# VH-VL binders against UPF0128 protein PH1314: the designs that were tried, part 12

Target 1, 225 residues: UPF0128 protein PH1314, of Pyrococcus horikoshii (o59052)
Amino acid sequence: MIKMLEGYYIIENPGVVPAERRFRMKDLKAWGYDLHLGTIEGERAYFISKTGERHEGETYIFKGKEYHVSRTQKEIPENARLLARIIIERGNPYLEVWLEEEDVKFPLTKEDPRIILKRIWEKEKLNQLLKHVRAVGLTTDFYKDNVFTQGIPLPYEEYPPKVRRVLREVKDIHRDLTGFGRFVFQYFGEVDKMHNYRLYWTLPTLHLFDIDIANEVDKVLGMLD

## First folded at step 26 (VH-VL; from t3 with heavy chain D31S Y50W)

Design u6
Fold by ESMFold2 at other seeds, look of step 26:
Structure u6 (fold): chain C 225 residues (1-225), chain A 122 residues (1-122), chain B 107 residues (1-107)
Amino acid sequence: as target 1 above (225 residues)
Amino acid sequence: EVQLVESGGGVVQPGRSLRLSCSASGFTFSSYWMSWVRQAPGKGLEWVAWISSRGSTIYYPDSVKGRFTISRDNSKNTLFLQMDSLRPEDTGVYFCAKQRGYSEGSEYFDLWGQGTPVTVSS
Amino acid sequence: DIQMTQSPSSLSASVGDRVTITCRASQSISNYLTWYQQTPGKAPKLLIYAASSLQSGVPSRFSGSGSGTDYTFTISSLQPEDIATYYCQQYYDFPYTFGQGTKLQIT
């Protein structure tokens, strides 16, 4: 969906921000965790540790409880789902992650999503996300200001081809990957082979924990560089 | 009915100038992006200039940047190419071309003029 | 800049033959590609836009396909009036660039 508002080009998809989302083992690994099957205080459980911190056969104490690692998982178990949601408590966002095996839930972590996102983006070298993130909550805001001339913004009819390709990519991300999104764009022209533009992009935070979606957003943020 | 007609080509010596014109008829000229495309004798096509519908944005390839100037007069349905500091390698047929529209993905050339020949030699 | 490499540079075929011309871009151009026909002494004529969309009034024996960097133009059954030079062109980004052309002759 495309809307022009006095000097701005706006792409909105008014879909629903998801309450929870399924993730893959590659996402959990990108977040910096290993998944283990074993026991907590002698009872069968799934749990996580930092990548490489704990090994099969190890017994250790964490936060006053005894953990034993029976197996470090290479894949999410066939009858299980890795799930996460964003919750807000006293104005602070948290990523809650759990494994659901059949109908039994195994809590894995509850952590500041900003810490995990920064870890992902550094490891995967997603430099546009790192540089341009502004706020993280149920949605995440990006702001990029690449204006050197401070001129009057151009209307859409004056946008050159590559700028239009960026706008198409944003529309495709909203339609195919995130469902919900708001992209606000101003274009000021090209000076010395540098595009002059400003953008604001709001996306569901939960989707940014999918490494493939994060990669696509990072690529689009850098297309005019 | 719908057509583009170029004029102003000729034979000139290196270092001299020519001004090409392209007259449009049968469509709303002011609504469309316009380009100049040239073709050297026995060779392929090369894009050499682009101008937005209202004339406020302009692009050139490096091969002609600083020597060629594209402009338009929407009140007279006319596109221009001012060609300065001409070189032998600028020799060719120069076509005026209209782009299909403004919608994303519609920016291809859908109408061409017949071309006007330019020869740069001593 | 996006370079367009077109092959073959020339070819001869008989009436009724299937003719295939390829065009390779130096980077992905996301189907922002046209095919033009040019007869000697004339301007180019648009045949295919968006890699695969047939321009109005163009015979259905002409088609285009491909994605990413690799694109193909096909004449399903060659006709005598198809003698021309054929060009691909990307319109993904400036500078607009063309393939070097394919001269098609009928023997």
Scores: ipSAE 0.437, ipTM 0.788, lowest interface PAE 3.7, mean pLDDT 91
Fold by ESMFold2, fold request of step 27:
Structure u6 (fold): chain C 225 residues (1-225), chain A 122 residues (1-122), chain B 107 residues (1-107)
Amino acid sequence: as target 1 above (225 residues)
Amino acid sequence: EVQLVESGGGVVQPGRSLRLSCSASGFTFSSYWMSWVRQAPGKGLEWVAWISSRGSTIYYPDSVKGRFTISRDNSKNTLFLQMDSLRPEDTGVYFCAKQRGYSEGSEYFDLWGQGTPVTVSS
Amino acid sequence: DIQMTQSPSSLSASVGDRVTITCRASQSISNYLTWYQQTPGKAPKLLIYAASSLQSGVPSRFSGSGSGTDYTFTISSLQPEDIATYYCQQYYDFPYTFGQGTKLQIT
C-alpha cells in the first residue's frame, strides 16, 4: 500500500475535458494575434497575423498566397464565434483555432500550444505557471515542490487557515471555471514562517487559453509561496 | 452540556510564571482547534495562542511568542497555557475558545469559557 | 498582519432604533468575519459568522453584510438586552485580529 496516499489531500472534479471552447477577443489578443477581415487569393476570409505585423489596406504574400487586409477587427463579429480545440498529431499537441460565421468555418491557425501559452504567461507575468508547468497535452500538469524542511505529512484537520483558503480556491476553480481538475497536495507544516508543501495540479489545457482562468490559477499557485 | 471551564489564574509578580488550564466537556475535544484569547481591563480582545486538533501545528502572535506555550491533552479533554516571563501588559482575563477545525470556513470561535483573571503587578 | 478598524467606538440609541456598526479590514478577508456580543463580566458570544450567517439561537433582529474589506453589523430594532460591547474579528489568517469594539448603550 502507498503511504504517500495516506498523507495527501486530493481535490478532484470529475467533469469532462471539453473538446472545444469559445473564446473572446481579449483572449486572442493575449495570444498575440490581430483578427482581420479581407481576402485570401481574392476570396472573402477572416485571418490572423501577429499583433501589429499587418495593417488595414495592406496586401502581402504569406506561404504562397496573396492576402489583403480590408479591416482589422476590434471585436469578434456579432454573427461569429471564436473557437479552439486541442488536437494530438503524432504525439504532439496543437492548438487549432477558427472563426465560425453562420456555419462557415475560417481556419485561423494551428500551432504548438506550448509556444502560445509561454507567450501569454510571459506577457501577463504569470510566473507561477511559467516556473511550475511540467507537461502540456489535452491536460496541463503543474508540479510545485516547496519543501524546505521535510517531516511527516499532516492531515487536513491540522492545516492552518491560510492553507485551507488555498484548497478552497482550488475547489472553486474546478467548480466555477474549469469543470475538471485534479489537485494532489501534501502539507508538512510551517517552519521559520515558510510553508512546506508539495502539489501536483492537472487542468484542461484549453481553459488555460482563457486569460482570466490563467490569472486565477497563477494567483492560487503563489498563495503560500 | 457543552462547556469550557478555565482555571489557574491569579496575582503574580512580573517575571514569574502561571499555568492556565481549560477543561472541556460535552463535545469531542480532539476534533476541534482551540485558542486562548485575552482581554485587558477595559480593553478589547487579543488572540494569544492557537493549537490544531492533534496539536501538530501551533501559532502565537509576536506579543507572546517565546514566552507562552499552548498545549493540549486530548485523553483528558484539557487545554493548557504556560505563561512564562510575565509582564504587567499580560494582565487581563484569559478565555479558552473552541473552533470547528474539521470544515473549511467554519473555524470561528463558537464557544468561549467564562475566563480566568490574571494580574501581573509589581 | 490584517488590521481590523471598527466604528464607532461607542453608540447610544433608543429601544426600537436601527443600529449599524462598521468594520473595515486592511486587506480582503473574503467574508471570513465574525461578530461577537460581550456583556460586562461575561465571555463573548458569537452572533454572526461568515460575514452574514446568523448563529443558531441568535434573534433575527441581528444581521451582517459586506464583502472584501468593508463589513456592516445591524440590529434592526434595538432591545434593552442588547446593551453590550460588539466586536468584529477576522479568521482568514493568523494572527487572528479583532476590531477595537463598539460599546452600545440605551438612552
Scores: ipSAE 0.539, ipTM 0.827, lowest interface PAE 2.5, mean pLDDT 92
Fold by ESMFold2 at other seeds, fold request of step 27:
Order: sequence, then C-alpha cells, then structure tokens
Structure u6 (fold): chain C 225 residues (1-225), chain A 122 residues (1-122), chain B 107 residues (1-107)
Amino acid sequence: as target 1 above (225 residues)
Amino acid sequence: EVQLVESGGGVVQPGRSLRLSCSASGFTFSSYWMSWVRQAPGKGLEWVAWISSRGSTIYYPDSVKGRFTISRDNSKNTLFLQMDSLRPEDTGVYFCAKQRGYSEGSEYFDLWGQGTPVTVSS
Amino acid sequence: DIQMTQSPSSLSASVGDRVTITCRASQSISNYLTWYQQTPGKAPKLLIYAASSLQSGVPSRFSGSGSGTDYTFTISSLQPEDIATYYCQQYYDFPYTFGQGTKLQIT
C-alpha cells in the first residue's frame, strides 16, 4: 500500500458529485448571457442571448423560430430558479441550463462546459485555473508542477506553516463550498525562496460555474507562489 | 514534569562564537517543532531560529541568517543554537520554545524555558 | 514579512479596570495569533491562541477577539498579579513576528 517515504498528502471529501445546482444572475452574467422574458413562436418563454446582442422590443429569427423580447431581466425572478447540470453524451460533457418557474422548465442552453469555463476564467482573470486545468467532465482536474529542484518528498510533519495553511484552505473548500474533492500533494521544500511542490486537484465541474467558488480555488492554487 | 532548560550563555567579544543548548524532558521531543526566541535588554521578543520535528526544514530571519545554526539531537532530547560572528546587537536572553504542533493551527509556542543570557561586548 | 503593530506601548490602570490592548498585522493572518504575558524576570506565558481561545489554566478575565488584520486583547477586571508586559505574535508564516509589547502598570 502507500508508504510514508512516498511523501504524498491526500485531502479527500468522498461522496456523490451533485446532479444539478442552483445559480444566481451574477453567474449567468459571468457566463456571458442576458436572460429575457418574451415569446418563442408566440408562446410565453424565458430565453437567453449573448450579453448585449438582443434588446427589449426586438423580434428575431433564431434556428427557424421567431423570438420576441418583452423584457430583459435584471434578476432571476422571485418565483423561479436558475438551474444547471453536467451531462455526458457520446463521451462529451455538456452544461445544460434552464430556468424553472414554479413547475415549468424553460431550457436556456446546452453547451460545451470547457468553452464557458474558459470565458469565465478569462473575464475574471483566474489565471491559475486557466494555466493548470487538464480535464473537464463531471469533475474537473487541475495539475500544477512547481518543482524546480529535485528532491525527496517531505512528510507533513516537516511542512512549514504556509504549506500547512494551503492544506487547511483546501479542506475548507471541500467542506464548505464543494462537498466533494480530491487533492493530492507533494512538497519537496523551499529553495531560493521558491516552494517546490506538485499537486493534483479534482473538483466537481458544476461548482466551478459559481464564480465565487472558482475565485477561491484560483486563490488557493496560487498561495505558495 | 514538562520542562525546557537552556544553558551555554555567557559574555563574549564581537566576532566570537557561542553554543547554546536546550534540554527537554517530560514530553516526546522528536514530535515537536522547536524555536529559539531572544529578547534584548529592555526590549521585545524576536524569533531567531526554527527547526522541524525531524530537522528536515530550518528557517531563520534575515538578522541572523548565515551566522546562526539551529540543530537538534532527538536521541538526547536536546536542541542547539550555534552562534557565530556574534555582534553587540545579538545581546539578550535566549529562550528555547516548544510548539504544540501535532495538527494544523496548533503551532503556537506552548512551553518556554527560563532563558540563558548572552552578552556580546567589546 | 508580516509586521505586527501593538498599541499602546505602555498603559497604567487601576485594579478592577477594563484593559484593552490592540494588535494590527500588515496583512491578513487568519486568526493565527497568540497573546503572551511576561512578568519581570520570567519567560513569556501563553494566554490566548488562535486569536480567541484561552489556554488551559488562564483566568476567564482574559479574552481575545478580532480577525483578518485587527486583533484585541482584553482584561475584564484588572488584578494586581496582572502587572506584566503583553505581546501579540503571529504564527501564520515565517518570519514569526511579535508586537513590540505593552507594559501594563497598576496605579
């Protein structure tokens, strides 16, 4: 099994990756969309467009259907919820987004989550996420290799205070924000004021569409830099 | 009884060397981080050296880096501070301090020795 | 480096008074802060850790509070044996740094 000389530190909050999650208007805006109330083929509906692309009073044709914008929403309606989930179809991940008004679902979009995450991360300047993402599916994997001087991995008892603070922050993110996560860490020491470490971090993809959670993950990824 | 006892202090001329010892008893010495903290006459506290439980990592502030060497002998429950190229500004009482430290966030100094005086004077 | 600024540097008060000492860090230290008491001629003694937790055996008249960069140490009813110098210290990151101390005198 795993032995102490391997030098890995693992922070794991095992469980079920959530099937769907509620989001706020600020999240939808960060994804690059406006939410409209209006009609699709004469029937009352909610729908989205790219921020600034469509305006109140506009009528347009999209994918063979007539849309009319009655009002661009400033907030998610009080009797509604903005919901999303990740689905896998033919091996490809998709973000499905809909508005649920009481018992009625209004589909909003179905897109490659990688495109939307990149847009969010670029707009919000989340450079650690951009640099270190490796895979996106039901979970998202990050890999950071900050090893400049080869050495033997140190055990936790030898980690200096700041490294322990990073591990505490990861535990808090798993407990308080995501509910699920796996963080695998190696620490090799500090040379020339640079920490030498390697990490893998697996998080639920759906939670990374919450811009506050994405910002916290980005901040922790950069703590030893 | 849980105890830290410093020794090796004295009066030395600038440029000379001095070695301090700290003998630990009543706890498992090899499980804890250790530090040296000094206090100049009439002044506040200054941390001057830290060593991890196994001695694999060591840190100093800029004021003593390159001149002081912290070490430990876990088989003898003893902490050391080798002080080379001593300066008048190194004058003070030197305390050995234990950090509680078995979990994250518990790394505060929970046991101090009584200190050993060091005077560096021309 | 994280600088710790402690105020006041000296304080006189009467037995029974409420005494407050403040400590400000140059950056957030996330409650990794201790308060020590040092009586003349003796080693420092830990009173408060994690900003607000009382060490075992410390009288309940001592308390700590604060977060981020701003921390407060309080003696609710000053006693004669509380004559000492009090220090805050951050243990968030190296170098470990102390406030300059507050010398408490009773009049």
Scores: ipSAE 0.508, ipTM 0.809, lowest interface PAE 2.9, mean pLDDT 91
Fold by ESMFold2, fold request of step 27:
Structure u6 (fold): chain C 225 residues (1-225), chain A 122 residues (1-122), chain B 107 residues (1-107)
Amino acid sequence: as target 1 above (225 residues)
Amino acid sequence: EVQLVESGGGVVQPGRSLRLSCSASGFTFSSYWMSWVRQAPGKGLEWVAWISSRGSTIYYPDSVKGRFTISRDNSKNTLFLQMDSLRPEDTGVYFCAKQRGYSEGSEYFDLWGQGTPVTVSS
Amino acid sequence: DIQMTQSPSSLSASVGDRVTITCRASQSISNYLTWYQQTPGKAPKLLIYAASSLQSGVPSRFSGSGSGTDYTFTISSLQPEDIATYYCQQYYDFPYTFGQGTKLQIT
């Protein structure tokens, strides 16, 4: 839905924030991990390590247990799914990640999503996401204040073409990529080739772990710069 | 019945000024973006000014910025182009054009006037 | 600024021929592209908007296609009344820019 009253332009897609999401090997690699098949205390398992930290044939001790790497995976196994969810414990968010091979679950990690997101965004140089993130939970909030000249907010009919292109991109992200989102926008005009605007953007946190979605959001946040 | 009619063109010496007018009829003028587009003799089209429907935002290309001023009077359904410090390179036919700018992606020129000629020479 | 490069600059063809004109943008313009027809001494006439959408009242022999930076305008069967200059124009961002034009003539 779109509401254009009171000097705001609001883009909402009131979908359901999914409880869990399937991910690709590309995403796991962007998070900074390798996936291994091997043994933990002699029992067959899948597990992760930091990229490049462990190699095929290696045996090591981690948190009092013996790990052996049989094969480092190049892709998610054909009979398996990489899954993750956001859980809230004592007011703190955690990203819980596991591999599901048929009916068997192999827990991989449980970590503060803020740590993993920062790692992704720094590695991929997603500077708009880094600079403008304000809160991370089941959803992630961004706030950008690019107002240099005090003024009265303009209505949509006064928005120049490029500003309208940003709003179209936001609608497309909500519709095609995230299913849910809330974008609140004010535009004050262009002075000395600088667009004056303010925005607030709420997106589902799980979707920001998909590197392609993160790239699109970063691109859109920077379109008027 | 729906039309745009330009006026105010003529022959003028370099450094002088002209004011062009564009009279609109048959549509709700105040609902639409407007532009001026010019065409030098035997040459292509060049956009030279844009104004939003209420007139609160205005844009020019670098070639005319600081010399040309677009304005509108919505009560009289009239668009204006004030051209100062005219140069021989400003010679051409000047068209006013209506844009269908009330929805995203529909901001193309959908109605043109017949143009008014401007000649800048000694 | 987004530069629009139109090719060819001029073209001669026979009645009934298929005619193709291309337009290349210096960056992606996401289908925010129009095609105009201009006969001598007259204002431009809109034929195609949004890269491929036919303006009402325009004959179906005219069409447009393309995406990103590369766009094509086609007349499927050339008619004598199609002698004109054709322009592409991007409306993605300011400054609005036009191709240099293609003069189309009948043999």
Scores: ipSAE 0.540, ipTM 0.828, lowest interface PAE 2.6, mean pLDDT 92

